VHH binders against h2kzm9r124to488. Designs and how they scored, part 1

Every score and structure here is a prediction.

Target 1, 365 residues: h2kzm9r124to488
Amino acid sequence: RFTIDTSRAKSNQYVVSLCSKKIGIIEYPDGRSDKQPCDVYWHNVVLSDMNKIVTSPQSRVNKFPGMTELAKKISLTHSISSMQKLFPDEYAFYPNSWFLPAHLADFHAFYRKAQALGKTEMWFIVKPDEGAQGTGIYLINSPNQIRNVDQRQLVQEYVADPLLMNDKLKFDFRVYGVIKSINPLSIYVAREGMARFCTEKYEKPDSSNFKNLYAHLTNYSLNKANEAYVHSNTLQDQTRGSKRLLSTVFHQLESRGVKTKRLWHDIKLILVKTTLAMLPEIMLHYEHHFYDSTGPQCFQIMGFDVMIREDGTPILLEVNAAPSLTADHIVPHPGRTLLEGGQRVRSIVDEVIKIPLVRDTLLLV
Below, numbering starts at 1 at the first letter of every chain, in headers, positions and changes, except where a header shows other numbers; antibody chains aren't numbered by Kabat.
ipSAE, averaged over its two directions, is called F for ESMFold2-Fast, E for ESMFold2 and O for OpenDDE. V2 adds 0.75 times the mean of E and O to 0.25 times the DockQ between the complexes of E and O.
[cut] stands for letters that were removed.

## First folded at step 1 (VHH)

Design a01a (framework vhh_6fv0_2)
Fold by ESMFold2-Fast, scan of step 1:
Structure a01a (fold): chain B 365 residues (1-365), chain A 123 residues (1-123)
Amino acid sequence: as target 1 above (365 residues)
Amino acid sequence: QVQLQESGGGLVQPGGSLRLSCAASGFTFSSYAMYWVRQAPEKGLEWVSTISGSGGSTYYKDSVKGRFTVSRDNAKNTLYLQMNSLKPEDAAQYYCARDYYEESGEYYAFDYRGQGTQVTVSS
């Protein structure tokens, strides 16, 4: 009978346990006492010694070796930038990006060329290297505005033309991909995802508003700290919630003339092309850990953050190697931060997204 | 298993200094951003500082900027907080915490926190 070890699943254990029970998998929530291998090991974080966890050729773990680092801004940007040099049209979905201090001169050269072509309305987003979930992020419209130029940071073109809903809140989609195997490469895209909304009305960046990150960044952790953040209490309460179902937003986009079948196809291509850009590095790490294995050892759920331009074109913002699979959220006490504690509340939107995602992932392996 | 152990707390006079340490084990220390958080009596948990996995980026609560310095020694799996010019309002139980996040997740999420070390500022 099929077995799963969820002892290392951490905050994701609840959803994985629920799905395991639903499809008849035998779960070991505290690990096996008989020292026999499980068919699946569900981990929260990538571990260096994965070959010690999956000792049987029939066993699989839900993480690829090295994936946490490969999905981070530096490695991801290197992988995509390499592909953009060879296939600029195919990888146009990722904004032009520069790592400082190494690429400061290249960024200045790009800016000078754009200025010479009359493109004076350009904005850029600056993100710290491995910064705490949006901490330190700021917008600039000139290279001389970069703070601490010798410090490691990502500079990226800011998408100033986002598609907006009637409430004029900027949003993005969290789309989930499942890498079933890399040899052969097999990727699945979850049909449901999450639309995440800013908490203040969007206006094109200018000298008066560029510091208002609640209007410019869709980052969930940043926006959740704003008092204007609205939790959806029911599936019917989707028109004003700060987190909505992707399917609901797609329906609204269809009603205003957006070609959502084409949009969905383009989003799926972004997931595939991004994975292909990362694949050489994924394979290198995989071979290092499983060089003497003949069977598939890894699979992984990945989160992709995609925004839509006003013309309907999707743009990749970020890739998450360990997307949260929790089905609840913490509401901070009024006037206090999340660090000061809060009440845990069931999230129906997260359940509708994440329970089928995890269930179907387990059915694939 | 993941273990975080704080030390270096104690009693100090206003204007004094303390250096807190956090010994980490059971995970690849350099792969995680780390937090210092504190909790004063009858108050909630408060974020104090963040340091990236490489140590290249540091962030501070506004009220401690210029007085506190976070650092790490990845070879020794140890996190530090140098606290200078301590004020009565800095008195709290100080915890180190391991970051557990997706970039679009909860802003102050962590999955493990130590037992803490008490800082008392008397006068």
Scores: ipSAE 0.005, ipTM 0.290, lowest interface PAE 10.1, mean pLDDT 80

Design a01b (framework vhh_8ghr_2)
Fold by ESMFold2-Fast, scan of step 1:
Structure a01b (fold): chain B 365 residues (1-365), chain A 124 residues (1-124)
Amino acid sequence: as target 1 above (365 residues)
Amino acid sequence: EVQLVESGGGLVQPGGSLRLSCAASGFTFSSSYYIGWVRRAPGKGEELVARIYPSGGSTSYADSVKGRFTISADISKNTAYLQMNSLRVEDTAVYYCARDYYEESGEYYAFDYWGQGTLVTVSS
């Protein structure tokens, strides 16, 4: 019977342990003392030397080598842009994007052409390199507002026409895909996902509001820090909570006349097409680490952030190679940072999404 | 390829000082990574003691060590340090150096590589 090593699952260990017990998998939460291989290794992030961890051809790990970098904004944009040149209609779901400094001239040319056509109200989102000091995400409406133009960063057309619910809060969907294998490609899309809401009412960007990121960005890490953030402790909180079930929001959209079956089909196609765009690079990294393997060594849960335009068109915003599988959140003590500790509070929304996701993933492998 | 190697642990009396070092190889401190010091004592969970973004110099500390501990990094040596002053018996723990790769996960840390740990004992 199946064995799983969750010693490197870190914050994701609780949900994986719970699911392993439910389906009868033998778990080693601190690793095996006998140094024998497990059938499954569950890691929270990609490790550069995975071939030293997954030493048996019958063993599998929940991460593809190199996937962390491939899912990041610049590498993702490169992969999708390459496909847009060959299949522009099929990859129109990704906003116009330029990574700097390489494509600065192309961005200026695009902007000049838009101005010549009378499009004076265009906004762009600038995403500097992750963790760079003093450089968070920000909005611009002119190329001269870009900070440190010689630094590696992404400039992307800002989607200013989001579909809004009655509360006027901007939202996106975190949709989960499971890559079971890459040769042949086998991907599964989870039926449940998360709708993540901004914490302040959306208005189209202008000079008075463009600095209000709580109205413009749906990022969980950003919005949970705002005093207006509402934790969904019950399913009744779906009308006001900052995290809601995708199925609940889809039901609300359907009641307003949105063609939700078509929308879901289009979202699934976005996940498949994005994975296809990344596939050549995934295969190169896989071959390097698992050359001569007799079967698939890797599988992975991926998070996809999808926004809906007011016309019902889904747009891909971001891909996360290590989406959180925690079924709780940490509430900081009043007046203190999260690093100073906090209380773990159970999240029913996360449980409804992530327990079936992890359980079904383990059953697939 | 990627390795973090700690040094500098040992026995010290209450009120004393120690400096821990974390030598990194296989990546550069100019990349998009934080370096953190995480400690674990018997009967306690993991505690993130200090965190630094080496290329930018920003630092953060747990309340339990603020004013006593200082984290720093030397980019040219690819090494992070934890200067521990005014040590208390309750600071006794195994101290781990870890690379913190942050993704949009909602977690307060996401460590992908860990050192072997170094024991710090504060006792007479």
Scores: ipSAE 0.005, ipTM 0.222, lowest interface PAE 10.9, mean pLDDT 79

Design a02a (framework vhh_7nfr_2)
Fold by ESMFold2-Fast, scan of step 1:
Structure a02a (fold): chain B 365 residues (1-365), chain A 123 residues (1-123)
Amino acid sequence: as target 1 above (365 residues)
Amino acid sequence: QVQLQESGGGLVQPGGSLRLSCAASGFTFSSYAMSWVRQAPGEGREWVSSISGSGGSTYYADSVKGRFTIARDNVKNTLYLLMDSLKSDDTAVYYCAKEVYYDESGEYYFDYWGQGTQVTVSS
């Protein structure tokens, strides 16, 4: 029988265990004691010594070596920017970006040129490399507003023209891609995903509103802290909830005249093109770890954060190498941070998305 | 490849002070938040403190606020925990942990742990 080691799955273990039972996989939640390899190793994060864990050529692990670093904003931007120089039209889905301090002069030059062309009120988002998921992120409209210009950070053109629903809340889509193998390259896009909504009504950034991150950032960790956040505990929450099914939002967009079949096609192309941009670095790390391998040793679920411009054009915001597969959420105790724990609450929306995702991923491998 | 090695633990009297260190290697230290987590005899792990990659943000458990200070040296790839006014309740093995905060649920996760350093506060 097919076997899985979930001893390093952490918070993702619940969903993986549930799916394993449903499809008849033998699970080792504490690892195997008999020194025999499992067919699958399920980890919550990329580890540096994966080749010591996946020693059998028949075994597979759910992470590619080096992927966490490659998916981070600086490395991702470097990979995509390299492709934009060769194929600017094909990679136009990624906003103009500058890595600081190295590209500060290039950013100043871009800003001056844009001002000379009469582009007033252009905004940029500043993302500290360590401040992923909304922490430390801020908006600027001038290069002189950058804090600690000598520190490692990303400056990126802020997309100020998002498509809005009737509630005027900015949203993005978390779309899941499954990289089954890189040689040959095989990528699958999950049919369901998550739409994540801001908790304050969107207005174009200006001097009065640019500090209101609840209106400008779709990040879940940021928005769930706002009192206006609506947890999606039932499918009825799809019209009001801060997390909604991608399919539901697509139906609403179609009803508003959005060309959703073309939009979905373009989103799938974004996932493929982004993976292609990352592929050379993925292959280098893979070869270093599995140089004697005769078959594919790795597969991975990747999260892609995509927003839609007012004209219907999709834009890639971020890639997550370790998207959460939990089907609950933590509500912090009053006056405490999430670091201090909280109450776990079931999420039906996450279950509808993540159970089929993990089940189908296990069936693919 | 990734290694975290704690040091500086030992036996101290109540009210005493200790400085714990964690030497990190095998990853870009300044790019990751780091935490201290402790485990008292017969109990589960308790999060103690976290520091952002730059050192610009620090977080503390209520039980240690005002007594402990977390710090880092990104040139030396070293994490510190400065422990003042130690109490018998602080007796535990202290682990250095590399954070990965990737969960949309807002949970903190650790992909690498040191082997721990014993702190005993006893009269």
Scores: ipSAE 0.012, ipTM 0.277, lowest interface PAE 8.9, mean pLDDT 80

Design a02b (framework vhh_rezetamig_d1)
Fold by ESMFold2-Fast, scan of step 1:
Structure a02b (fold): chain B 365 residues (1-365), chain A 124 residues (1-124)
Amino acid sequence: as target 1 above (365 residues)
Amino acid sequence: QLQLQESGPGLVKPSETLSLTCTVSGGSISSSSYYWGWIRQPPGKGLEWIGHIYYSGSTYYNPSLENRVTISVDTSKNQFSLKLSSVTAADTAVYYCAKEVYYDESGEYYFDYRGQGTLVTVSS
């Protein structure tokens, strides 16, 4: 029988355990005591000791060595920028970006040229190198507004023209890609994903609204703190939940005349092209850990954040090497905060997305 | 053994700035693995997250408090500090400093260590 070690699955354990049970995989939630290898090792994060864990040629781990660093804002920007120099039209889906402090002078030069060309105002988003939860992100319209300019951070052109639904809330799509192997390269795109909505109505950035992150950032961790956040408790009403199914939003967009088949094709190409941009660095780390491997030792679920411009063009915002696979949320006890814990409540939207994703990933391996 | 200890005035006048310092002992604050944060509990209410800081100086604040909060770190003293401006009676609370970790991008915070807490009363 097929075996899985989930002792390091942590936040992924519930979904992985559920899927393992459904497809007949024998789970070791505390690891094996007999010192025999498992067929699969499931980790919530990339660890430096992957080659110590995956010693059998038949064993697989759900993370590529080094992937956490490669997916971070600065490393991702470097990989995509390198490809943009060779293939500018193919990689136009990534906004103009500068990592600081190294590219500060280039950013200033870009800003001066834009002003000289008569652009009245441009907005930029500033992101810390560590900050996938949306923390520390802010908007600027002038280089002199950058905080801690000597610190490692990304400055990126802010896409101020998002496509909006009838509720005028900004949203993006979390799309999941599964890298089954890198030699040969084999990538699968999950059929279902998540549409993540802001909790306040979008207005183009100006001096009165640019600090309202609830209108400008789609991050779950940020928006769940707003009292306007609506947990999706049912699949029947997808018009007001802050997390919605990608398929449902695509249906709504199609009803409005958006070319959704072309959009989905372009999004899949973004995932493939982004993985290709990262591939040389992935291979270097992989060879260091699995130099003499005769077959694939690693596979990985990756999260891709894609927004749509008002003209229907998809834009890549970021890549996550450890996307959340939790299928619940915590409701605090009366008079208590989330920090004190609470009751865990099922998230139907997350279950519909993440259970098939994990199940199908395990079936691929 | 890791220990966190809050210190600062227990009484602050309305409209003034509340200032607290957390001293970390038994471990280094210059760790890339953790965030160092502030949490408060008003009388009869639950815990409210204020914000946290990374050892590099990068700060992240509760949006509801962002305009009033400043967190700073002093790695040479193994300390981090909270300043909360324009205080009102609603800011009366027990304030805790904490070592914070994340599991993943969901933004689920948990603290595996926190101080004993210090009561700060806002009164004229």
Scores: ipSAE 0.017, ipTM 0.293, lowest interface PAE 6.1, mean pLDDT 81

Design a03a (framework vhh_8h63_2)
Fold by ESMFold2-Fast, scan of step 1:
Order: structure tokens, then sequence, then C-alpha cells
Structure a03a (fold): chain B 365 residues (1-365), chain A 122 residues (1-122)
């Protein structure tokens, strides 16, 4: 029988376990006591010693070696920037970006040139290399506002013209790609994804509002802590929930005259082109770990965060090597903070997205 | 390179006090919520104390009134002052950095140190 080790799946174990049971896979939630290999190893993050865990040629793990670092903003920006030099039109979906301290002079030069051309006030987002969940992230409108110029960090043009729904909340799409193999490259795009909404109404950045991250950043971990965050209690509550189905939002956009078939095609191309930009580095790490293997050892679900501009143009914001596959959320007790724990509550929206995603991924492997 | 290094653990008599420290490097410490978790052999990991970047604190009922969490942003250091220690406080104590968007709902912290052992004898 087909076997799966979910002992290192952590927060993702519930959904993987449920899917394994549905399709008849034998699960070892605490690992195998007999030390025999499993057919699949499901990890929540990339490990440095994956080749010590996946020793059988018939075994597969759900992460590519090095992928966490390669998907990080600086490595991703380097990969995409290299492709932009060769194919500027094909990779225009990624915001102008500078990683510091190496490109500080280039960023200053870009800013001076933009000012000389009389461009309206430009905003930039600063992301420390070690920034997570929106922590450490801030907006600037001048290079002199960078707090730690000698530290490794990313500066990007901020998308100040997002497409908004009737509630005027900024949102992005979390779209899932499944890399089945890298030689040859085989990538699948999940039909369902998540629209993630800010918790305060969007206004173009200015000196009075740029510190209000609840209006400017769509990060789930940041926004779920705001009192204004609305958990979707039913699939029917898709007009006010802070997490909504991508398909539902697409239907709403289509009703407003957005060319959603073209938009979806362009988003799928972003996933493919981004994976191609990362592919040389992925191959180097893979060959280093699995140089003696004759079959594919790795597959991976990747999360892609895509913003839509007011004109309908999709922009890639980031790539996540370990997107959350949890199907619950924590609601703090009345009058308490998330640090104080809270009640774990089923997330129907996450289940509709993530159960088919994981099930179909396991069926592909 | 992101690093959390715990120190200050050791053997202490019941009723005694001990302070454990965590030296953080490789990230903007002041911007992150930080916490202390502990794990005794054969038990699940337990969050005992947390502190947001803004200074708000949390304590588990098992340690409230006895433990104090604090941070020194200038030194990139997190502290846990433990008073009136009980044999039940014996555990490996882990320093942790705040939330990960990759693991929604289950883990409040996305990075942990190696831990420091605290043993309370009676």
Amino acid sequence: as target 1 above (365 residues)
Amino acid sequence: ELQLVESGGGLVQAGGSLTVSCAASGFTFSSYAMGWSRQAPGKERELVAGIYSGGSTYYADTVKGRFTISRDNAKNTLYLQMNSLKPEDTAMYYCARGYSEYEEGYEYFDYWGQGTQVTVSG
C-alpha cells in the first residue's frame, strides 16, 4: 500500500491526514517505528538534510531542497531581475525592486530620475530580509526614510492603484501552483484560490495614512489581529469575509466588466514564468542533494501572491515556499488578544480551497 | 542568519528563582512579538509567556504571578524571570519569534532556539 509520513507536517497535518484517509493512503502521523521508508514525506518547511530523510529512490518529499531561501524576496528578486534583463516585457509583472545594501545607489538614481520627470509622489515598500507576517515592513516616499541602509532588505515600488471591490478594501489573490517535477518542468495551477482582504478601507498613501498597515498590507497574520477582521462563517458570506474564494471574487469582477478569462490566463503565465526564473537555482540545489537518484524525489505546493491593478493588470508580490494548508483559524476570546490563545474554529473557505488542493496533489504523486 | 540563543538555565531548588535570556540576531528584533515556550519529556510544548513588539504581555495560568517576561530592544535580548519555582516547572525552555503566515492557526511562533534546560529539585 501507498504510505505517507506526516510526522513533520506540523500545522498542515490535519488536512493532509484527512486527504490521505479519503484516498486510501496509509498515514504514519508519528513516523514509522520500523524505520522503513514511506512513499511520501510531508513537511511543513524545507529541511537542509532532506536527502537523509528521503533515501529510497521510490520515495518523494513535498519540498525542493533550498526552496525556502530561493522563494525569499531577495533571491526571488535576483532571479526575476536576471530574466527582466533578457525578457523585459515577459517579466513586467514584478514591481521595480532593489535589494540593499548592494543596489542602494541604483535606488537613489531611480528616485532622482523619477523626480526629474515630474512624476507624482511615489511610494515604496521596505521589506527586511527577516520580516515575516508584515512585521518590520513599512512604506516610504523618500530614500532617506530607510531605517537600516546597511542591512539586507528589499525595497519595491508600492502598488498605489489597486483594483477595489465595493467595500473599498485592498485585496490580493493567493494562487497555488504545484511543481510535480523540474526535469522536465511540470507545474499545475489550482483552480481555486483565496482572496485576502485588508481590514480597513484603502486610500492612496499619504503622510496621514501610510502607517496604517491594516489598509495597505493584505497579510493574513497581520489582519486577523484587527477587530475589523471578519471570519467567513459560511460559503454564502462571501461579500464581507476577510478571506473569500477566488472564484467568487472573479464572478464579482466579471459582473463589473473585468476580462476575467484574460486575467486568469495572465496569472497562470505569472506562475509559470516565475518558476522558470527560479528553475536554474532549484536544479542546482536538487542535483546537490539527489545527484545519485534516477527518479523524481520532490514535488511542492507553492503559494503566489498576486495583486490586481485598477486597469486589470496582475502584479506578483511574493512567492511562498510553505503556504499555509490549515483549515481552521483562532478566534481570540472576547476582550483578549491572539497571544492569549483562543478558540480554534473551522474555516469552511480554507477547506474548500485546501482539501481539493492537497487531495489532487497526492493523486498527482 | 536568523539565530536565537538561550542561556541561563540550570539546576535550582524548589522555591528559588532563575532568569533565562535569549540573544536574538539576524532580524529586526524590536518589530517582532517574542515568547517563551517549554516542553517537559513526554509532554506537548506549552506557551508560558509572550510579549508583543508594543510591550503587551501574556502569561499561561500555570505561571501567572510567578514569571515575568521582558525585552531589551537595544540589546536584542528577551528575558524570562522565574520566581517561586516548582518541580513542575522542570522543562526545556525555548525562545521563540512571532507568527508565521505559512502556518496559520496552529503555531503562534515561526522560529525557535535550541532551548535551555531548567531543572527544579525538591
Scores: ipSAE 0.000, ipTM 0.273, lowest interface PAE 10.7, mean pLDDT 80

Design a03b (framework vhh_6fv0_2)
Fold by ESMFold2-Fast, scan of step 1:
Structure a03b (fold): chain B 365 residues (1-365), chain A 123 residues (1-123)
Amino acid sequence: as target 1 above (365 residues)
Amino acid sequence: QVQLQESGGGLVQPGGSLRLSCAASGFTFSSYEMYWVRQAPEKGLEWVSTISSSGSTIYYKDSVKGRFTVSRDNAKNTLYLQMNSLKPEDAAQYYCARGYSEYEEGYEYFDYRGQGTQVTVSS
């Protein structure tokens, strides 16, 4: 009875198709030939023509109009910074940030003040707003090291005090939030997520190590290209794998005295508060596309990248409006780069995370 | 549905120039990051260049930086690669590929590529 169009799900189609079959949804993997509306449309990215695809008031699509831009580094920083002016304690989970070229002078002023106070070892991370898979990201310890100062980019205080496990690899958590509706706001946080590990041991940044992105950046696309990357094909490999279950890492943190119930509560608050910061802009775009809607027409799975400081404090690093829902990974051929393709291998870790996430999302809508 | 059609390849002498074009159809071109990738005989696919959906953020393989220029025309759904000072090692089948602007896990960086256009550099 219930129908889903997965023709635009692309790389996410496998997991969505599997979940649709499990819960009895009728799938159209190539779209409907009769041009009748489906109950759900599943897209891998936000498209400009969504209001032409989702024309029935009973239909829903898995993306909010404008969300790709709102989740980008500069737009996200603007939204959070606006909230920090009103609620500085509530939004302290986001590092000090400056978007260029507009705030270059403010960044210089901050740096000079920090030097005057003896904080000469501060590092900053530079992120292009339109960068892909961590490309173009680099560390600096002086404003004169910024490349292409006239281009849109984020300069952000680098978290140099991450909580480490026994292997001393830096990690973050990919936590998934599901925005079911925005009027009223309804957000759900997935119980399972992903811990993503660097592939080289962490040391505080200095002149000898700051170019080693494999020690400083946790993103999957960067780290899977390193020969040190370890694919965990079983749940038993959770101590060595470069991609591990959030629940497993939480159990390890709890064993070390970390207050994991408080940590999880604070992470959930970060997701809710970040969504609230973005909400006015989301509403503006939504009303432009769906002003005649009598019910919610959009829902979305969002990825949130959260790092933990040595003191147990969670910090928001990034928001992804189109997190990958694939249940396999590509192992590069010996002597070749990841961009040259490779053998597709089933990812049990991704299946444990993403199958319940997509299944429960479909049940919510 | 999604189609990418490359053109502009050919035979050139070392130091010569070629301009490749890629005509895109069947999707909203302005919403996607685009790639140029190449494959020489007996070699794997090699990334050459990335251009963001708006065209403002561009990356190049180190060996082509300063010699190649990628650009796009979103109104015409067309991607370009201007290749100058061509070297014998640049000889390959060149492919236009569609990618994602956001972080992606578990799949290659692009989901579609064209049939390619052959670039031969003879010395």
Scores: ipSAE 0.013, ipTM 0.280, lowest interface PAE 8.6, mean pLDDT 80

Design a04a (framework vhh_8ghr_2)
Fold by ESMFold2-Fast, scan of step 1:
Structure a04a (fold): chain B 365 residues (1-365), chain A 126 residues (1-126)
Amino acid sequence: as target 1 above (365 residues)
Amino acid sequence: EVQLVESGGGLVQPGGSLRLSCAASGFTISDYYSIGWVRRAPGKGEELVARISSSGGYTSYADSVKGRFTISADISKNTAYLQMNSLRVEDTAVYYCAKDTYYYESEGEYYPFDYWGQGTLVTVSS
């Protein structure tokens, strides 16, 4: 029978365990005691010695060697920028980006040229390459506002013209891709994804609003802290909640005249083209770890964050090599903080997205 | 087994200093992991105070502690530190060491941390 080791799945274990049970996979939540390999190893992190975990040619692990590093903002930007030099029209979906300190002079030159052309209000988002989620992210409208210019960080053109729904909340799509193999390359795009909404109404950045991250960043960890955040636990919440089904938002966009079939096609191409940009480095790391393998040893679910411009053009903002697969949230006990315990509450939106995603991923492997 | 063990907490007067230690086992700080320090004051919410990358080269701090606190890691000892200087009464809290995966984006979790220590109490008395 097909077997899975989920001892290293951690916060993702619940959904993986649920799916394994539903499709008849034998789960080892604490690992195997008999020294025999499992067919699948589900990890939450990439380890430096991953080839020691997946020693059987029939076994698969849910992470590619080096993927965490390759999906980082600086490494991703380098890969996409290399492709933009060769295929500028094909990779126009990634905002103008500069990684510091290496490209500081190029950023200054870009800014000066834009100002000379009369572009008076241009905003940029500054993100540390490594750090706390949401911490250290800020907006600037001048290069002299960059903090700690000698540290590794990404400066990226801020998408100030997002397509908005009637509620005027900025949103992005978390779209999931599954890399089944890289030799041959096989990528699947999940049909369902998540639309993540800001918790305060969007206005173009200016001196009065640029510090209001609740209006400018769609980050879930940031927005769920706002009192205006709405958990989507019913069908009605899926049309007004802070997390909504991608399909629901697509239907709303279609009713507004957006060509959603073309948009979905373009989003799928973004996932494929981004993976292709990363592929040479992925292959290099894979060959180093699995050069003697007879078949694919790795597969991976990747999260892609995609914004839609007002004209309907999709833009890639970032890639997550370890997207959360949790389908609940914790509500702290009345009068207490989360660290003192809490009640787990189901998230219907997350279940609708993540249970089929994980189930189908396991069926593909 | 993955464990994070905090030490170094205690009572200190305003303006004083303390160094917290976080000894990690069951994983290495150099394997694409970040270590963070999260504090919780009685009756208040949680605050991420400082974070350091697996390489030790990238750090972030909450605005409330910037310039006063310094996070560091000794990869050879698999231990992270939080050097707290110029302590204030409002720094009184239980300080937790927590580990996450670099480049982690949470979409159903309170914090993007896989594991948490048991916490160490820091009291800044006047």
Scores: ipSAE 0.014, ipTM 0.344, lowest interface PAE 8.0, mean pLDDT 79

Design a04b (framework vhh_7nfr_2)
Fold by ESMFold2-Fast, scan of step 1:
Structure a04b (fold): chain B 365 residues (1-365), chain A 125 residues (1-125)
Amino acid sequence: as target 1 above (365 residues)
Amino acid sequence: QVQLQESGGGLVQPGGSLRLSCAASGFTFSDYYMSWVRQAPGEGREWVSSISSSGSTIYYADSVKGRFTIARDNVKNTLYLLMDSLKSDDTAVYYCAKDTYYYESEGEYYPFDYWGQGTQVTVSS
């Protein structure tokens, strides 16, 4: 029988345990006492000691070495920017980006050139290196508005023309990719994903509204803290919920004349092309840890944040090496903050997305 | 394997100060947000303060802002809470809490996966 070690799965353990039972995998939630290897090791995060975990050539772990850093905004931007120099049309799905302080002069030069061409209504998003849950992220329309200019941070062109639904709330899609192997590259895209909605109506950024992050950022934990956040209690709540099924939103977009089959194809290409941009660095770390191994030792679920422009063009915003696989959400105690924890409540939307995702991932390895 | 051990609690007069420490082991301390959470007798847990992995981002509960300072030493794997101008309402067991590994672009903050044993702070005349 197939075996799985979930002793380091942490927040993933509930969904992984449930899926393991459904497909007949023997689970070791505290690890094996006999010191024999399991077929699969499931971790919630990438750890430096992964080569000590996967000691058998027949064993697999759900993380690639180095992936946490490679998926972070600075390394991701570097990988994609390198590809944009060689293939600008193929990698146009990633917004113009500048790493500070190294590229501050380049950002000023870009801004001056845009001003000289009469483009005065440009907005940029600033993402500090340690912005928690969207905290620390802010919008600017001039380089002199950058805070702590000497600190490591990403400045990126803000997409001010998002496609909106009838409720006028900005949204993005969390799309899941499963990297089954890197040699040869094998990536699967989950058919179901999540649409994440802002909690206040979108208007193009201006001096009166640019500080209202609830209208400009789709970040789940930021919006969840707003009193306007609507939890989906049933699948039928999909028209008003702040977290909706991707398939439901796609049906709504199709009803409005959006070419959703083309959009889905383009989103899948973004996942593949982004993985290809990261591949050389992934392979370098992988070979360092598993140079003597034959066959794949690693697989990984990756989260991709994609927004849609008004013209129907998908844009990549971020890549997550450890996307949340929890099937519940935390409701803060009355009068308390989300950081204080709270009561855990079942999330039907998360279950519909994440249970098939994890089940199918286990079946693929 | 993961261990969090608090120290520095005790009895203090109103207006006094205390310094709490939390010694962490069994994980890479510098990779995680760390927090202080307190619990008064018969009450639920109340979040006090959080500090990012590098120490550059810090949050405080409104009830302690301006009186408490959170700090960390990643070389010594130690978390600190410096408590000034203590009030009777600060009486509680103070817990060092390890946050789940936070990936900042993920957008979901899963609450603490490990707690220490706690250290008692009593503010009384």
Scores: ipSAE 0.006, ipTM 0.250, lowest interface PAE 9.8, mean pLDDT 80

